# Ledger of designs, part 4: VH-VL binders against q9vp47r84to249

Target 1, 166 residues: q9vp47r84to249
Amino acid sequence: APFLVCLLPMHEQIDPMSALEILKSCDSELVVENSPSGIVYINLPRFKQRFAFVTPPVGRGNELIALDYLKVCDTTLLLTTAAFGDDEIFDRWGQRIFNMMSAQGIPTPVVALMDLESINPKRRPAAKQAAQKVISKLLPEEKIMQLDTASEALNVMRRIGGQKKR

## First folded at step 4 (VH-VL; framework fv_nisevokitug)

Design a11
Fold by ESMFold2-Fast, scan of step 4:
Structure a11 (fold): chain C 166 residues (1-166), chain A 121 residues (1-121), chain B 108 residues (1-108)
Amino acid sequence: as target 1 above (166 residues)
Amino acid sequence: QVQLVQSGAEVKKPGSSVKVSCKASGGTFSSYAISWVRQAPGQGLEWMGGIIPIFGTANYAQKFQGRVTITADESTSTAYMELSSLRSEDTAVYYCARTGYLREPYYFDYWGQGTLVTVSS
Amino acid sequence: SYELTQPPSVSVAPGQTARITCGANNIGSKSVHWYQQKAGQAPVLVVSDDSDRPSGIPERISGSNSGNTATLTISRVEAGDEADYYCQVWDSSSDHYVFGTGTKVTVL
C-alpha cells in the first residue's frame, strides 16, 4: 500500500503544490500518477516505496476537513516559511490548526522550511534558527528540514519513507 | 457489522435526473471509498465512479463524465449518485460498493442490495 | 481501453471442475479479483488478489493469475455454484476499475 503523506501548510500563503513540485524533482526515475481525486501518487524506485500525497483545504472554516485528512495519513509534512518574517513562521491558520492537531494527536510529523532562497543570504541562518525555535517549542525533538532544492527534496523523502506506517 | 443500504426503485422519464442513495455503516466512511457500479438488464458490470467521503473527492469513468455526480454526506454516512439527462439505455440496477482508495483493497468487498432505475416514457 | 475478456458461458456437470478464464495483455502483472452473482442478487467477492479466499468462501473455489490469463477454478461443482462470474482489476494507468465481460456458469 502507498505511504500516505499530508502536505499541510502552516501559513496560508504557502502553496503546497510548489512543495510537491520540489519533492517530484528528487529523482529523475520516479513515476508520478495523478488521480482525478487530487491525490498524487509517487513511485520512488530508489527507496522501493510508493507515496500518496494529499493536500487539505487551508484557511478559516477548513479546520475539521484538514483534521480528517490528518486522521488517515501515515505522516504529515508541515510546510513552513520565514519569507514573511521571523515572527510569522506559523500564521494564524497554522497556529490554530496545530493547536487542534495537538489535542487530537498528530501523525508522525516532518517539518520543512521553504523559501530560504527568497531571503537575503546573510539572513538565512537567523531565519532558519527562528523557524527551528518555533518548531522546538511545539515539537521538542523535531529538526526542521530545508525544502528548496532537489537534493533537499531527496532528504525529505528519505525521512518520510523511514517513518513507521499506521 | 458492515452494511450498505440503498434507496428504493425509481421510474423516470427520459431527459430527467435520478439520485440514488447509499447509507454505509461499520466504519466505512472513515477509511474506505464508495464506488457506483451499474448493470443493465442481461448485461455485465460497469464501473461509473467513486468517492472518498473523508476528502469529498470523486472520480468518474470517462463514459459518464459530465452526466454523473457522486457526493457524500459524512454526517449521515450516506453517499449519493446522481445521473442526469436520462435515456432508455440508462435502465439498470445501480449498486454502491465499498472499495479502497489509498490503501488496499482495490476490490469491492461489500455491496449494496441494488436500486432498479427504469427509464421509460 | 484495457479490457478483460471472459468466455460468455461454461457448462459443467455436478461434481466436475469448472474453469473460467479472464484474458488481457500482461494481466499477470495486475491483481485479479472475482465476483459471483446469482440471479436477482448483488455480486459477492469470492477471490481477491489472484488467489486469496474471503472468509466464508468454500475451499473448492480458487484462483490463479499469470501471463495473459487469470483463471477461476471451481472444484466439485454444486448446483449452488450456478451464477454469473466476473473478474476485475484496478488499472492504475487510467485510474479505473475494469470488470470482465462475465461468464454464465450453468450446472447441468
Scores: ipSAE 0.007, ipTM 0.524, lowest interface PAE 10.3, mean pLDDT 85

Design a12
Fold by ESMFold2-Fast, scan of step 4:
Structure a12 (fold): chain C 166 residues (1-166), chain A 121 residues (1-121), chain B 108 residues (1-108)
Amino acid sequence: as target 1 above (166 residues)
Amino acid sequence: QVQLVQSGAEVKKPGSSVKVSCKASGGTFSSYAISWVRQAPGQGLEWMGGIIPIFGTANYAQKFQGRVTITADESTSTAYMELSSLRSEDTAVYYCARSGYLPSDYYFDYWGQGTLVTVSS
Amino acid sequence: SYELTQPPSVSVAPGQTARITCGANNIGSKSVHWYQQKAGQAPVLVVSDDSDRPSGIPERISGSNSGNTATLTISRVEAGDEADYYCQVWDSSSDHYVFGTGTKVTVL
């Protein structure tokens, strides 16, 4: 059965479809099937696994809908960004939704950091470390995974595929 | 209204430990982080560390790593700061202060009244 | 090693304007917060996020932050404004709250 993954932006400026395009780049033989319901199925033959991605609406007023998506998912891919500086890897929406889902229990989280490639190369290690420190306070022992390139996307898919199904 | 109430003044000998409490009321303890900030007589403010009670995560300033332990009990809405191996230079007023738990909200909107800890022979 | 430098003291006459600076490399890229501490009392937040005033704080108190300098401005100064003032930022690289060195405002 496919692993059901919630693509959850922790910043309203993150386009989850952009993240999904990066994830699709992880393998040239990957097969994508779009459902009328908005679910995106990815068959990754390399891992002999199927993934189903769902993307809840984000922003104020969509909190309960997002929580309903989380209730049915096996894992949550939390999308964070380095594009807006160290103090904004989560925005107000991200803070709100994280607090709410933490109260009800988080479906096995995986944290991705996007847009690191848009930063001056000399500053990237410091930016990634700063983001990791924020995440470590919220999710102890969880390591941030970069998500900008095809090889990084493959690592994220591998991490997701290794999770226990709900 | 939100209020942070700290335990009373302490007089300690060098080498001992002190544990100060901070009880939160009037708001939601689980939606915020609690930090400890000290101030030696006539000196400035120095952050020691903080805790996010709902996540059970604490972090400490490097200077105090290994000597300070910050804990929280959500059932009583109380945070604690324990400082060990006390020295005379640890004589200070110790404050608890409330903040958000993400960087955009890392400022202290409410403060406890302070607890004077005096370390002397 | 990120440090916020403030002048040790500022003297101002009643009714005049006091300006307290908080200096650091590229501080304009960070959110600066300001606290007022009167003798024998706990600090009180007077400006958050560069320029926001908490409920109950007079409009005479305002903040700004640009480049390498953040500034707390107290207009039409009153005797009750006499206090120590501290700026504060979060340094994400060290995972640390950083307070300024403090400025004693004396109203004479």
Scores: ipSAE 0.006, ipTM 0.585, lowest interface PAE 10.6, mean pLDDT 87

Design a13
Fold by ESMFold2-Fast, scan of step 4:
Structure a13 (fold): chain C 166 residues (1-166), chain A 121 residues (1-121), chain B 108 residues (1-108)
Amino acid sequence: as target 1 above (166 residues)
Amino acid sequence: QVQLVQSGAEVKKPGSSVKVSCKASGGTFSSYAISWVRQAPGQGLEWMGGIIPIFGTANYAQKFQGRVTITADESTSTAYMELSSLRSEDTAVYYCAREGYLRSPYYFDYWGQGTLVTVSS
Amino acid sequence: SYELTQPPSVSVAPGQTARITCGANNIGSKSVHWYQQKAGQAPVLVVSDDSDRPSGIPERISGSNSGNTATLTISRVEAGDEADYYCQVWDSSSDHYVFGTGTKVTVL
C-alpha cells in the first residue's frame, strides 16, 4: 500500500499544485497517476516506494474537511513560504488549522519551506533561520526542509518515505 | 465479511427518476470508494460514476453527466445512485461496487447483488 | 475514448485451457483487472493488478499483461468456469474506469 501524504498549505496563497510539481521533478523515472478526487499517486522506483498525495481545500469554512483528510493520512507535509516575509511563514489560515490539528494529534509531520529562491540570495540564510525558529516553537525538534528544486524535492520524498506508516 | 446490499427491483415510467441504495457492512466505509456500474440485458458492464464518502466527492462518466447523482450517508454506511429522465434504454441491472480507493485503487473487490430497473410505458 | 476489445466468445472442452484476450494500445503500461460473471449473478474479481489472485480464487486462473494484449488464462477448465469474463483498467488520462466488451466462455 502507498504512503498517504496530506499536502497542507499553511498559507492560503500557497498553491499545493506548485509544490506537487516540484515533488514530481525529483526523479526522471517517477510514474504519476491521477485519481478522480485529486489524489495523486507517485511511484518512485529508486526507493521502491509508492506515495499518494491528497490536497484538502484551504481557507475559512474548510477546516473540518481538512481535518478529515488528516485523519486518514500517514504523514502530513506542511507547506510554508518565504515569499511574504518572516512574520508570515504561517498566515491566519495556517495558524487556525495548525491549532485544530494539534488538538487532534497530527500525522507525522514534515515541514517544507517554499519560495526561498525568490528572495535576495544574501538574505536567504537569515530567512531560513527565522522560519526554522517559528517551526521549532510549534514542532520541537522538527527541521524545516527547502522545497524549490528537484534535488530538494528528492530529500523531501526521502524524509516522507522514512516515516512510520499507520 | 464485507457485504454490499442493494435495494429491490423497480419498475418506472419513461421520464421519471429512480434512486437505488447500497448499504455497506463489515468494512471501513469511509476509506473506500463506491462506484455504480450498470448492465443492460445481454450487454456488458458500464461504469456510471462513483463517490468517496469521506470526501463527499462524486465523479461521473461523461455519458451520464447531468442525469446521474451519486451520494453517500456515512452515518448509515449507505451510498445512493439517482438517475433521472429515464428512457427505455436505461432498463438494466445496476450494481454498486467497492474500490479500495486509498489503499488498493483501480479495481472493484466487492459487488452488491444488483438492482433491476425496468423502464416501460 | 480508450477501449478494451475482447473476443465475444470462447469455447473450450473440460480439462483444456481457455485464453481470453483484452486488447488495447499500450495496455501493458496499465494494470488490468478481471471479473467473472455467472448467469444471474454479480461480477466477482478473479485477477487484480495483471496477475494477483484474490483469496478464494483457484490457482487454475491466472493473468498476464504485456504490450498491446492482456490475457486471462483458465487451465484445467471445469463446467463451473462457464461465465462471462470482463477485463478492466483505470484510464488516468480521462479519469474513467473502462471495462472490456466481455467474453462468453462456454464449456462443452
Scores: ipSAE 0.007, ipTM 0.547, lowest interface PAE 10.6, mean pLDDT 85

Design a14
Fold by ESMFold2-Fast, scan of step 4:
Structure a14 (fold): chain C 166 residues (1-166), chain A 122 residues (1-122), chain B 108 residues (1-108)
Amino acid sequence: as target 1 above (166 residues)
Amino acid sequence: QVQLVQSGAEVKKPGSSVKVSCKASGGTFSSYAISWVRQAPGQGLEWMGGIIPIFGTANYAQKFQGRVTITADESTSTAYMELSSLRSEDTAVYYCARTGYLTSEPYYFDYWGQGTLVTVSS
Amino acid sequence: SYELTQPPSVSVAPGQTARITCGANNIGSKSVHWYQQKAGQAPVLVVSDDSDRPSGIPERISGSNSGNTATLTISRVEAGDEADYYCQVWDSSSDHYVFGTGTKVTVL
C-alpha cells in the first residue's frame, strides 16, 4: 500500500497544491497519478516507495473533517509560509487544528517552510530562524525543512519516507 | 463559560517553596496557553512564564529561570506555578491568565484568575 | 530589554476625556493591549490589538498606536473609570510579554 501523507496547511492562505507541485519536481523519473477523488499518487523509484497525498478542507467548521484525514494517514506534512511574517507561522486555524491533532495522539509531523525565495535575500536567514524558533516552542525536537526547490523537495520526501508506516 | 479559579492565600518562610494552582474551564486547555503574572504590593504587573497544557511545554522569563516551574495536568484542567527559594521580595499577588501559545496570537491576556496572595515572612 | 513607559498618574474631572500614553521605541510596529485594574481586583482586558474593543467594554474607551506612542482614550469619564491602567506588548526579540509601568487614573 502507498505511504499516505496528509498535506495540512497551518495557515488558511497556504495553497497545498503549490506545495504538491514543488514535491512533484523532486525527481525527473517519478510517476504521478491523479485519482478522481482528489488523491495524488507519486511513485518515487529511487526510494522504492509510493506516496499518496491527500489535502483536507481547511478553515472554520472543517476541524473534524481534517482530523478524520489525519487519523487515517501514515504521517502529516505541516505547511507553513514565510510570506506573512514570523507571527503568522501558525494562524488561528493552524493553532486550533494542531492542538486538536496533538490531543488525539497523531504521530510527530514533518514541518515544511515555503516561500523563503519570495522574500528579500538579505532577510531569508533571519526569517528561517524566526520560523524555527516558533516551531521549536511547540515541537522542541522538530527541525523545520525548507520547501522551495527541487532538491529541498527531495529532502522532504526522504524525511517523509523515513517515518514509520501507521 | 470561561473561568480561571486559583488556590487560596499562602504564608511561607524564606527559603521554602510555594505551589499555586489554576483550574481552567470553557475549553481553555485544548486551545490556549496559561501564563503566570505577579504583582508585588503597590507595584506593576510582571510576566513570569507560561505553559501550553496539551504539550506540557513551558517558557519562563529570564529573571525567574531556575526558580520557577510551571506544569499542567490535563486530567483536572489545572495549571501549577511553583516558585522555590522564596525571599521577602517574592511577596505578591500571583495571577494565572489565558494567552495564545506564548509566541502566537493572541498576544494578550483575555481571561484572568482572581489572584493568589503569597506572603513571605520570617 | 524593551520597556513601556506610562505616566504614573492622570487626573480628570467627570465628563472630560482622559488620555493615557504608552511610550517605547517604534511601538507603532507592535500590537498594544490595555488592561484596567480596580483596587483589589484582577486586571480586565479593555482594548486589544491597538484599537479593538472586547465585548462588554463601553464605546467611551478606545485606543490608537502610532510611531513611538500608543494611547488609551477614555471619553465622558465616569467615577467607575477610576483604576490603574496598563499597556502591554509581545516582544518577539526576547520572547516575552512586556507590561507598561502603569497609570493611576483619578476622577476628581
Scores: ipSAE 0.006, ipTM 0.489, lowest interface PAE 15.6, mean pLDDT 84

Design a15
Fold by ESMFold2-Fast, scan of step 4:
Structure a15 (fold): chain C 166 residues (1-166), chain A 120 residues (1-120), chain B 108 residues (1-108)
Amino acid sequence: as target 1 above (166 residues)
Amino acid sequence: QVQLVQSGAEVKKPGSSVKVSCKASGGTFSSYAISWVRQAPGQGLEWMGGIIPIFGTANYAQKFQGRVTITADESTSTAYMELSSLRSEDTAVYYCARTGYLSPYYFDYWGQGTLVTVSS
Amino acid sequence: SYELTQPPSVSVAPGQTARITCGANNIGSKSVHWYQQKAGQAPVLVVSDDSDRPSGIPERISGSNSGNTATLTISRVEAGDEADYYCQVWDSSSDHYVFGTGTKVTVL
């Protein structure tokens, strides 16, 4: 059976489809299958691993729907960004949905930092540190992973594939 | 034990609409998608569309786009299919069928079918 | 448009083997599923993912899929196997479930 992964933006301005495109770039032998409901299946043959990605609607009013997605997933890929400022790693949506899902138990979280390549190279270390600081408060033992390049996408896929499956 | 139970047979006039229900029992409703598949007398199976209740989104076959509306009510574990502007060619048995969240490619359980007859 | 072609009918004697084909370009790259429909009844899934049998389906029913042809095989055929059989795939290029044209199996 595939790993069922929820792509959950922690900021309303993060496009989860952009994250999916980066993940799809991780291997030239990767096979992608779209499903009738918009679930995206990714088969990574060289690792003999299969993944299913779902993206809940985000923003005010969509909290309960997002929580329903999380109930059926094996892993939650939390998508973060520093592109909107060090004070907005999580926006209001991100803060609210995280608090709600934490109360119910989070499917094994993996945290990705997007758009670091769009930040001035001299400011990237500070941006990474700001994001890590936010994550360390909420998930003390989680280390943030970059998700901008194909190589980074492969590392994220490997991290997800190493989780315990139901 | 999974069971899909559909509403009873309907006789309709051309130009009217029909709404068929499909109630799911057993299993977790939010973990499944429900599709509607019809079969005209003596003909094969034709997919019309489907809905995943937790997404709240429905997808329709091109042929039925604009005439069919598929909805779901999680609180009652019931999916609905409404077909408008009925023609005699719409006379068929209408089935609801389930796909799994991790196995969305095949229909593991089917309703008993609802005969819709369109005649003047 | 992707089409699954089946023979319209197959006749087989009791105790012999019925083979129902499902033809399409490069169908071996897709997962094929099979349904049995008895007169006046809803379809029943008899094979999923090319060759997997759902619980309750006898071992006499098996499936294979390679190249341009998927095959449903019913060995030691019984009168109760008389039915229409449909193959089915998901076509990701059109985002549609595609059913085969159907095969009526008659046990004579």
Scores: ipSAE 0.013, ipTM 0.575, lowest interface PAE 8.3, mean pLDDT 86

Design a16
Fold by ESMFold2-Fast, scan of step 4:
Structure a16 (fold): chain C 166 residues (1-166), chain A 120 residues (1-120), chain B 108 residues (1-108)
Amino acid sequence: as target 1 above (166 residues)
Amino acid sequence: QVQLVQSGAEVKKPGSSVKVSCKASGGTFSSYAISWVRQAPGQGLEWMGGIIPIFGTANYAQKFQGRVTITADESTSTAYMELSSLRSEDTAVYYCARTGYLEPYYFDYWGQGTLVTVSS
Amino acid sequence: SYELTQPPSVSVAPGQTARITCGANNIGSKSVHWYQQKAGQAPVLVVSDDSDRPSGIPERISGSNSGNTATLTISRVEAGDEADYYCQVWDSSSDHYVFGTGTKVTVL
């Protein structure tokens, strides 16, 4: 059976399909299959693993729908971005949905930081630290994983695949 | 044992709408998706769309987009298919059928079918 | 649009073997499922994932899928096998469940 992964943006302006495209770049032998339900399957033969990705609607009014997605997933990939500045790692939506998830008990999450390579190289360490600080406050032992390149995507896929199924 | 039980036959006028129900018993509704498949007299099977009840998300065959709405009520384990702007060509037996929302994508259980007749 | 082509009819004598083909470009790369529909009844899944049999389906019903043709084979045919048979795939390129054109199996 595949690992079922929820791609959950922590900022309304993050396009989860952009994250999925980066994840698809992780291996040249990767096989992608769309499903009638809109779930995207990624078969990664080198890990002998199959992943299923689902993306809930985001934004005000979609909280309960997003929680329903999370209840059936094996893990959650929280998507953050450096593109909107250090003060917007989580926007208002991200803060609300995370509080609601925490109340229900979160499966082991993986946290990804996108768009770090699109900002001035001199500011990247500070931006990563700002994002890590936000995450550490909420998930003390979780380390942010960068998600911009194919090799980083492979590391994220490995991290997800190393978790136990729900 | 899993059963899908559909509402009874309906006769409708052109231009009206029809709403057919499909009540599931046995199994867990959250583990499956429900699709609607129709069959016009003497014709083959045609997929219309489906819904994953736990997510509340529906997807539709392009031919029916704009005319079909598929919904589910988990408290009653019932899925619905509403087809609007009915024409005589919509006369068919309408089936609900169960699939996984994760592979495999086959219809393991079917409702008994609902005959919808569109005539003036 | 991806289309599954089946012969319209197959006639077979009791005790003989019926073979129903389902043709499409590169269908061997997809998982093919088969349904039996008796007159006035809902379809019943008889083969899943090319060759698997659901619980309760007789061993004389089998499936295969390779290249451009999937085949449903019914050996030692009985009168009760008379029905319409449909193949089915999920076509990811069109995001559709696709059913075959159907084959009426007559046991004479």
Scores: ipSAE 0.007, ipTM 0.603, lowest interface PAE 9.2, mean pLDDT 86

Design a17
Fold by ESMFold2-Fast, scan of step 4:
Structure a17 (fold): chain C 166 residues (1-166), chain A 120 residues (1-120), chain B 108 residues (1-108)
Amino acid sequence: as target 1 above (166 residues)
Amino acid sequence: QVQLVQSGAEVKKPGSSVKVSCKASGGTFSSYAISWVRQAPGQGLEWMGGIIPIFGTANYAQKFQGRVTITADESTSTAYMELSSLRSEDTAVYYCARTGYLGDYYFDYWGQGTLVTVSS
Amino acid sequence: SYELTQPPSVSVAPGQTARITCGANNIGSKSVHWYQQKAGQAPVLVVSDDSDRPSGIPERISGSNSGNTATLTISRVEAGDEADYYCQVWDSSSDHYVFGTGTKVTVL
């Protein structure tokens, strides 16, 4: 059975398909199979593992549906963004869903920070620190992972592949 | 139903320390953050700091950094606030209050308050 | 440092509408919460997330937030509405909870 990963945007403006395209760039030997149900299967020979990516609906009213996706997945990849400033690493949706996840006892997710390369280089350290600060309130031992380049995507895939499977 | 019950009033001398407790009942203690908010006589509400019990992470307002220590004991569902190097201007009612710790950043339940008087 | 400014006092006649403002640069981008504190008592949450009413809070109490001003509105004011009112935000840049300066509402 593949390793089931939930791509969960923590901001409504994040396109999870953009994150998935970056993840697909991590290896030239990667094999992708798209399912009619919307599940994206990625076979990574170097990890000897098959991944299945699912994306829940996002935004107000979709909290319970998103939570149901999280409950069946082996790992959750939380997608955060630096594109909207330090005060919007998580938007209201992100804050609400993350709080609900914590109350439900969902296993420790992997956290990715996108769009850091799209902001002024002088602001990047502060943006990354702001994101880490938000994450550390709930996940004090989790370090956020940057997700903009192919090499960063490989590190994220490696981190996900190291998680315990349900 | 959620209740936060605080320890009783304290009278302290300048230079000493005080430790106030806040016991939570009804609801899951570990699911929420506990903050400490003080109010000097005739003054407004001032946030001092808070703790997320399940993660042991505490953060403090800049004004109190180095003088305040906030801890929690999950086994007794009790949070503590210890303020050291007391001065007369620390005379205030000290409240504990419950918040969420990533989304719901509002204080939905409050303790009854603990009067701490610092005098010679 | 981010500061929330409130008028020190508001006087209103019974049956009229009281409006309490909470001012700060771009406060409309934050979630504003409101507390009522009666003499000798702990604060009570009366509005959360700009406009949500907690269970048990009268429909006469409402909130709004846009631009540089958040407002707590108390319609058809009653003597029991006399209290100090505080706005509050969480400031993500400092990781601090910030309270407003407080407004004393007097029903005359």
Scores: ipSAE 0.006, ipTM 0.480, lowest interface PAE 15.7, mean pLDDT 85

Design a18
Fold by ESMFold2-Fast, scan of step 4:
Structure a18 (fold): chain C 166 residues (1-166), chain A 120 residues (1-120), chain B 108 residues (1-108)
Amino acid sequence: as target 1 above (166 residues)
Amino acid sequence: QVQLVQSGAEVKKPGSSVKVSCKASGGTFSSYAISWVRQAPGQGLEWMGGIIPIFGTANYAQKFQGRVTITADESTSTAYMELSSLRSEDTAVYYCARSGYLSEWYFDLWGQGTLVTVSS
Amino acid sequence: SYELTQPPSVSVAPGQTARITCGANNIGSKSVHWYQQKAGQAPVLVVSDDSDRPSGIPERISGSNSGNTATLTISRVEAGDEADYYCQVWDSSSDHYVFGTGTKVTVL
């Protein structure tokens, strides 16, 4: 059975399909299959694993639907962004859905930070550290992972594949 | 609709400790962080620290590290700030204030303030 | 440590415009928030995220932020605008909330 992953944007301006395109770039040998239901299957021979990615609707009024997705998934990949500055790693939607997830007692998610490549190179270490400080208050043992390049995508795939299967 | 209600004024001697409370009336802390901000007579606002009640995680300003302890009781929607080893320069009005903790890094709701007077 | 510097006082006549500055290195890269505090009262948020106004705050109050200076502008000043004003940022590098030194606005 594939490892079921919820791609959950923590900012409404994040396009989860852009994250998925980066993840698909992680290996030249991977096989992608799209289902009519909107599930994206990725077969990664390097890890001998199959992944299935689902993306819930986001934004006001979609909280319970997003929680339903989270309840059936083996893990969640939380998508955060550096594109809107250090104080917008999460937006209001992200804060709300994270509160609801935490109340439900979901398994520890994996956290990805996108768009570091879009900011001034001299500011990237500070921006990543700012995002890490936000995450460390909520998930003290979790290290934020960059998700901009193919090599970073491979590291993210390895990390999510190492989570305990539901 | 929601208001933050603080405990009453305190008069303390140097070397003692004080514990001030902040209760959410008409709501809860579940979506918010609570900070403590003090203001000495005729002086500006000074952030002391804050807590995210649902996670129990607290963060303190370096100046107060080791003397301040911020806690919260989710069941009563009450946050507390305890300041130890009191000195005369700790005489101030102490405010609790509400913010986001993943976004909205500003204080949209404030308690009425608690005057703590430290004198021999 | 990151510090926000404000002028200690600003005097303005009724109907004129008051401008309160908040200075810090690269403050334009941060979100600046402004509070109004009247004598004996708790602070009230009057501007969030550089230029957003909370419900109930008059349109005469506006904010801007660029480079090394954020500015709170109060147009058509009324006696009721007399108060202390504080700017504030969240400094991600220290994980601290930082308040400005405060500005006393006197309406003469």
Scores: ipSAE 0.052, ipTM 0.705, lowest interface PAE 6.5, mean pLDDT 89

Design a19
Fold by ESMFold2-Fast, scan of step 4:
Structure a19 (fold): chain C 166 residues (1-166), chain A 119 residues (1-119), chain B 108 residues (1-108)
Amino acid sequence: as target 1 above (166 residues)
Amino acid sequence: QVQLVQSGAEVKKPGSSVKVSCKASGGTFSSYAISWVRQAPGQGLEWMGGIIPIFGTANYAQKFQGRVTITADESTSTAYMELSSLRSEDTAVYYCARTGYLGYYFDYWGQGTLVTVSS
Amino acid sequence: SYELTQPPSVSVAPGQTARITCGANNIGSKSVHWYQQKAGQAPVLVVSDDSDRPSGIPERISGSNSGNTATLTISRVEAGDEADYYCQVWDSSSDHYVFGTGTKVTVL
């Protein structure tokens, strides 16, 4: 059975489909199957693994439905962005949904940082450190992973595939 | 324990529609998908389609696309299957059955609903 | 369109072994599930994910799956094993659940 992954934006302006396109670039032999049910299947032969990706609705009023998605998934890929500055790695939606998720005992997620390449190169180390500091306050043992390039996507897929199935 | 209870037998005229219900109890309705599988007299099992209530998404077998509509009401833990433009060859026992999101097998089945299409 | 082929019938004597095959191209790469259906009743899951037995299913029932053939094996057959048996897979390329053609097991 495939590994079921929830793509959860921690900022309302993150497009989870953009993250999924980067993840699809990780391997030239990767096979993608789109389901009428709204699930996107990715077969990664190199790892002998199949992944199924789902994306819940986001924003105020969608908290309970997002939590329902998280309850049925094997793991969650939290999507964060550097595009809005060091103080806005999570927006208000992200902060709220994470607090609710933590209270419900949802499995430890994998955290990705997008749009780091859109930042001035001299500022990138500070931006990455600021993002890590926010994540470490909430998830002390979790290291943030970059998600901008195909090679970074491969590392994220490997990390996801190493999680325990629910 | 988990139980799926279906509505009673129906006799319909050709060209009409039938709507069968499936009420789930003893488990979390939103955590599972519900499929509809039919069986004509003396024939095998045929998957018609299913719904994932938590995602609000229904999926249909090609053969039934355009004639079948599967819906769910989470407040009553009930799934529905409506089949339109009925023909005599639609005479069958219709089952609802539960699947997990990753476990692609049917662990619990309803008792079945006989739909007879008479001319 | 992916299709699962089963023999239409299998006859066995009590105490012997019944083997029901489910054939399809490269079925060994898929997870195969098996259902038992007695006359007038709904199907019952007897094997999931090739070889796992649900709680309450006797050890006499087992499954295997490799290459182009999945097999349901019923050892030490009893009269109560007489039923129709169906194999089933999920075909991700078509986004469909696919059932086998069914096998009637008769205990003589």
Scores: ipSAE 0.006, ipTM 0.481, lowest interface PAE 13.4, mean pLDDT 84

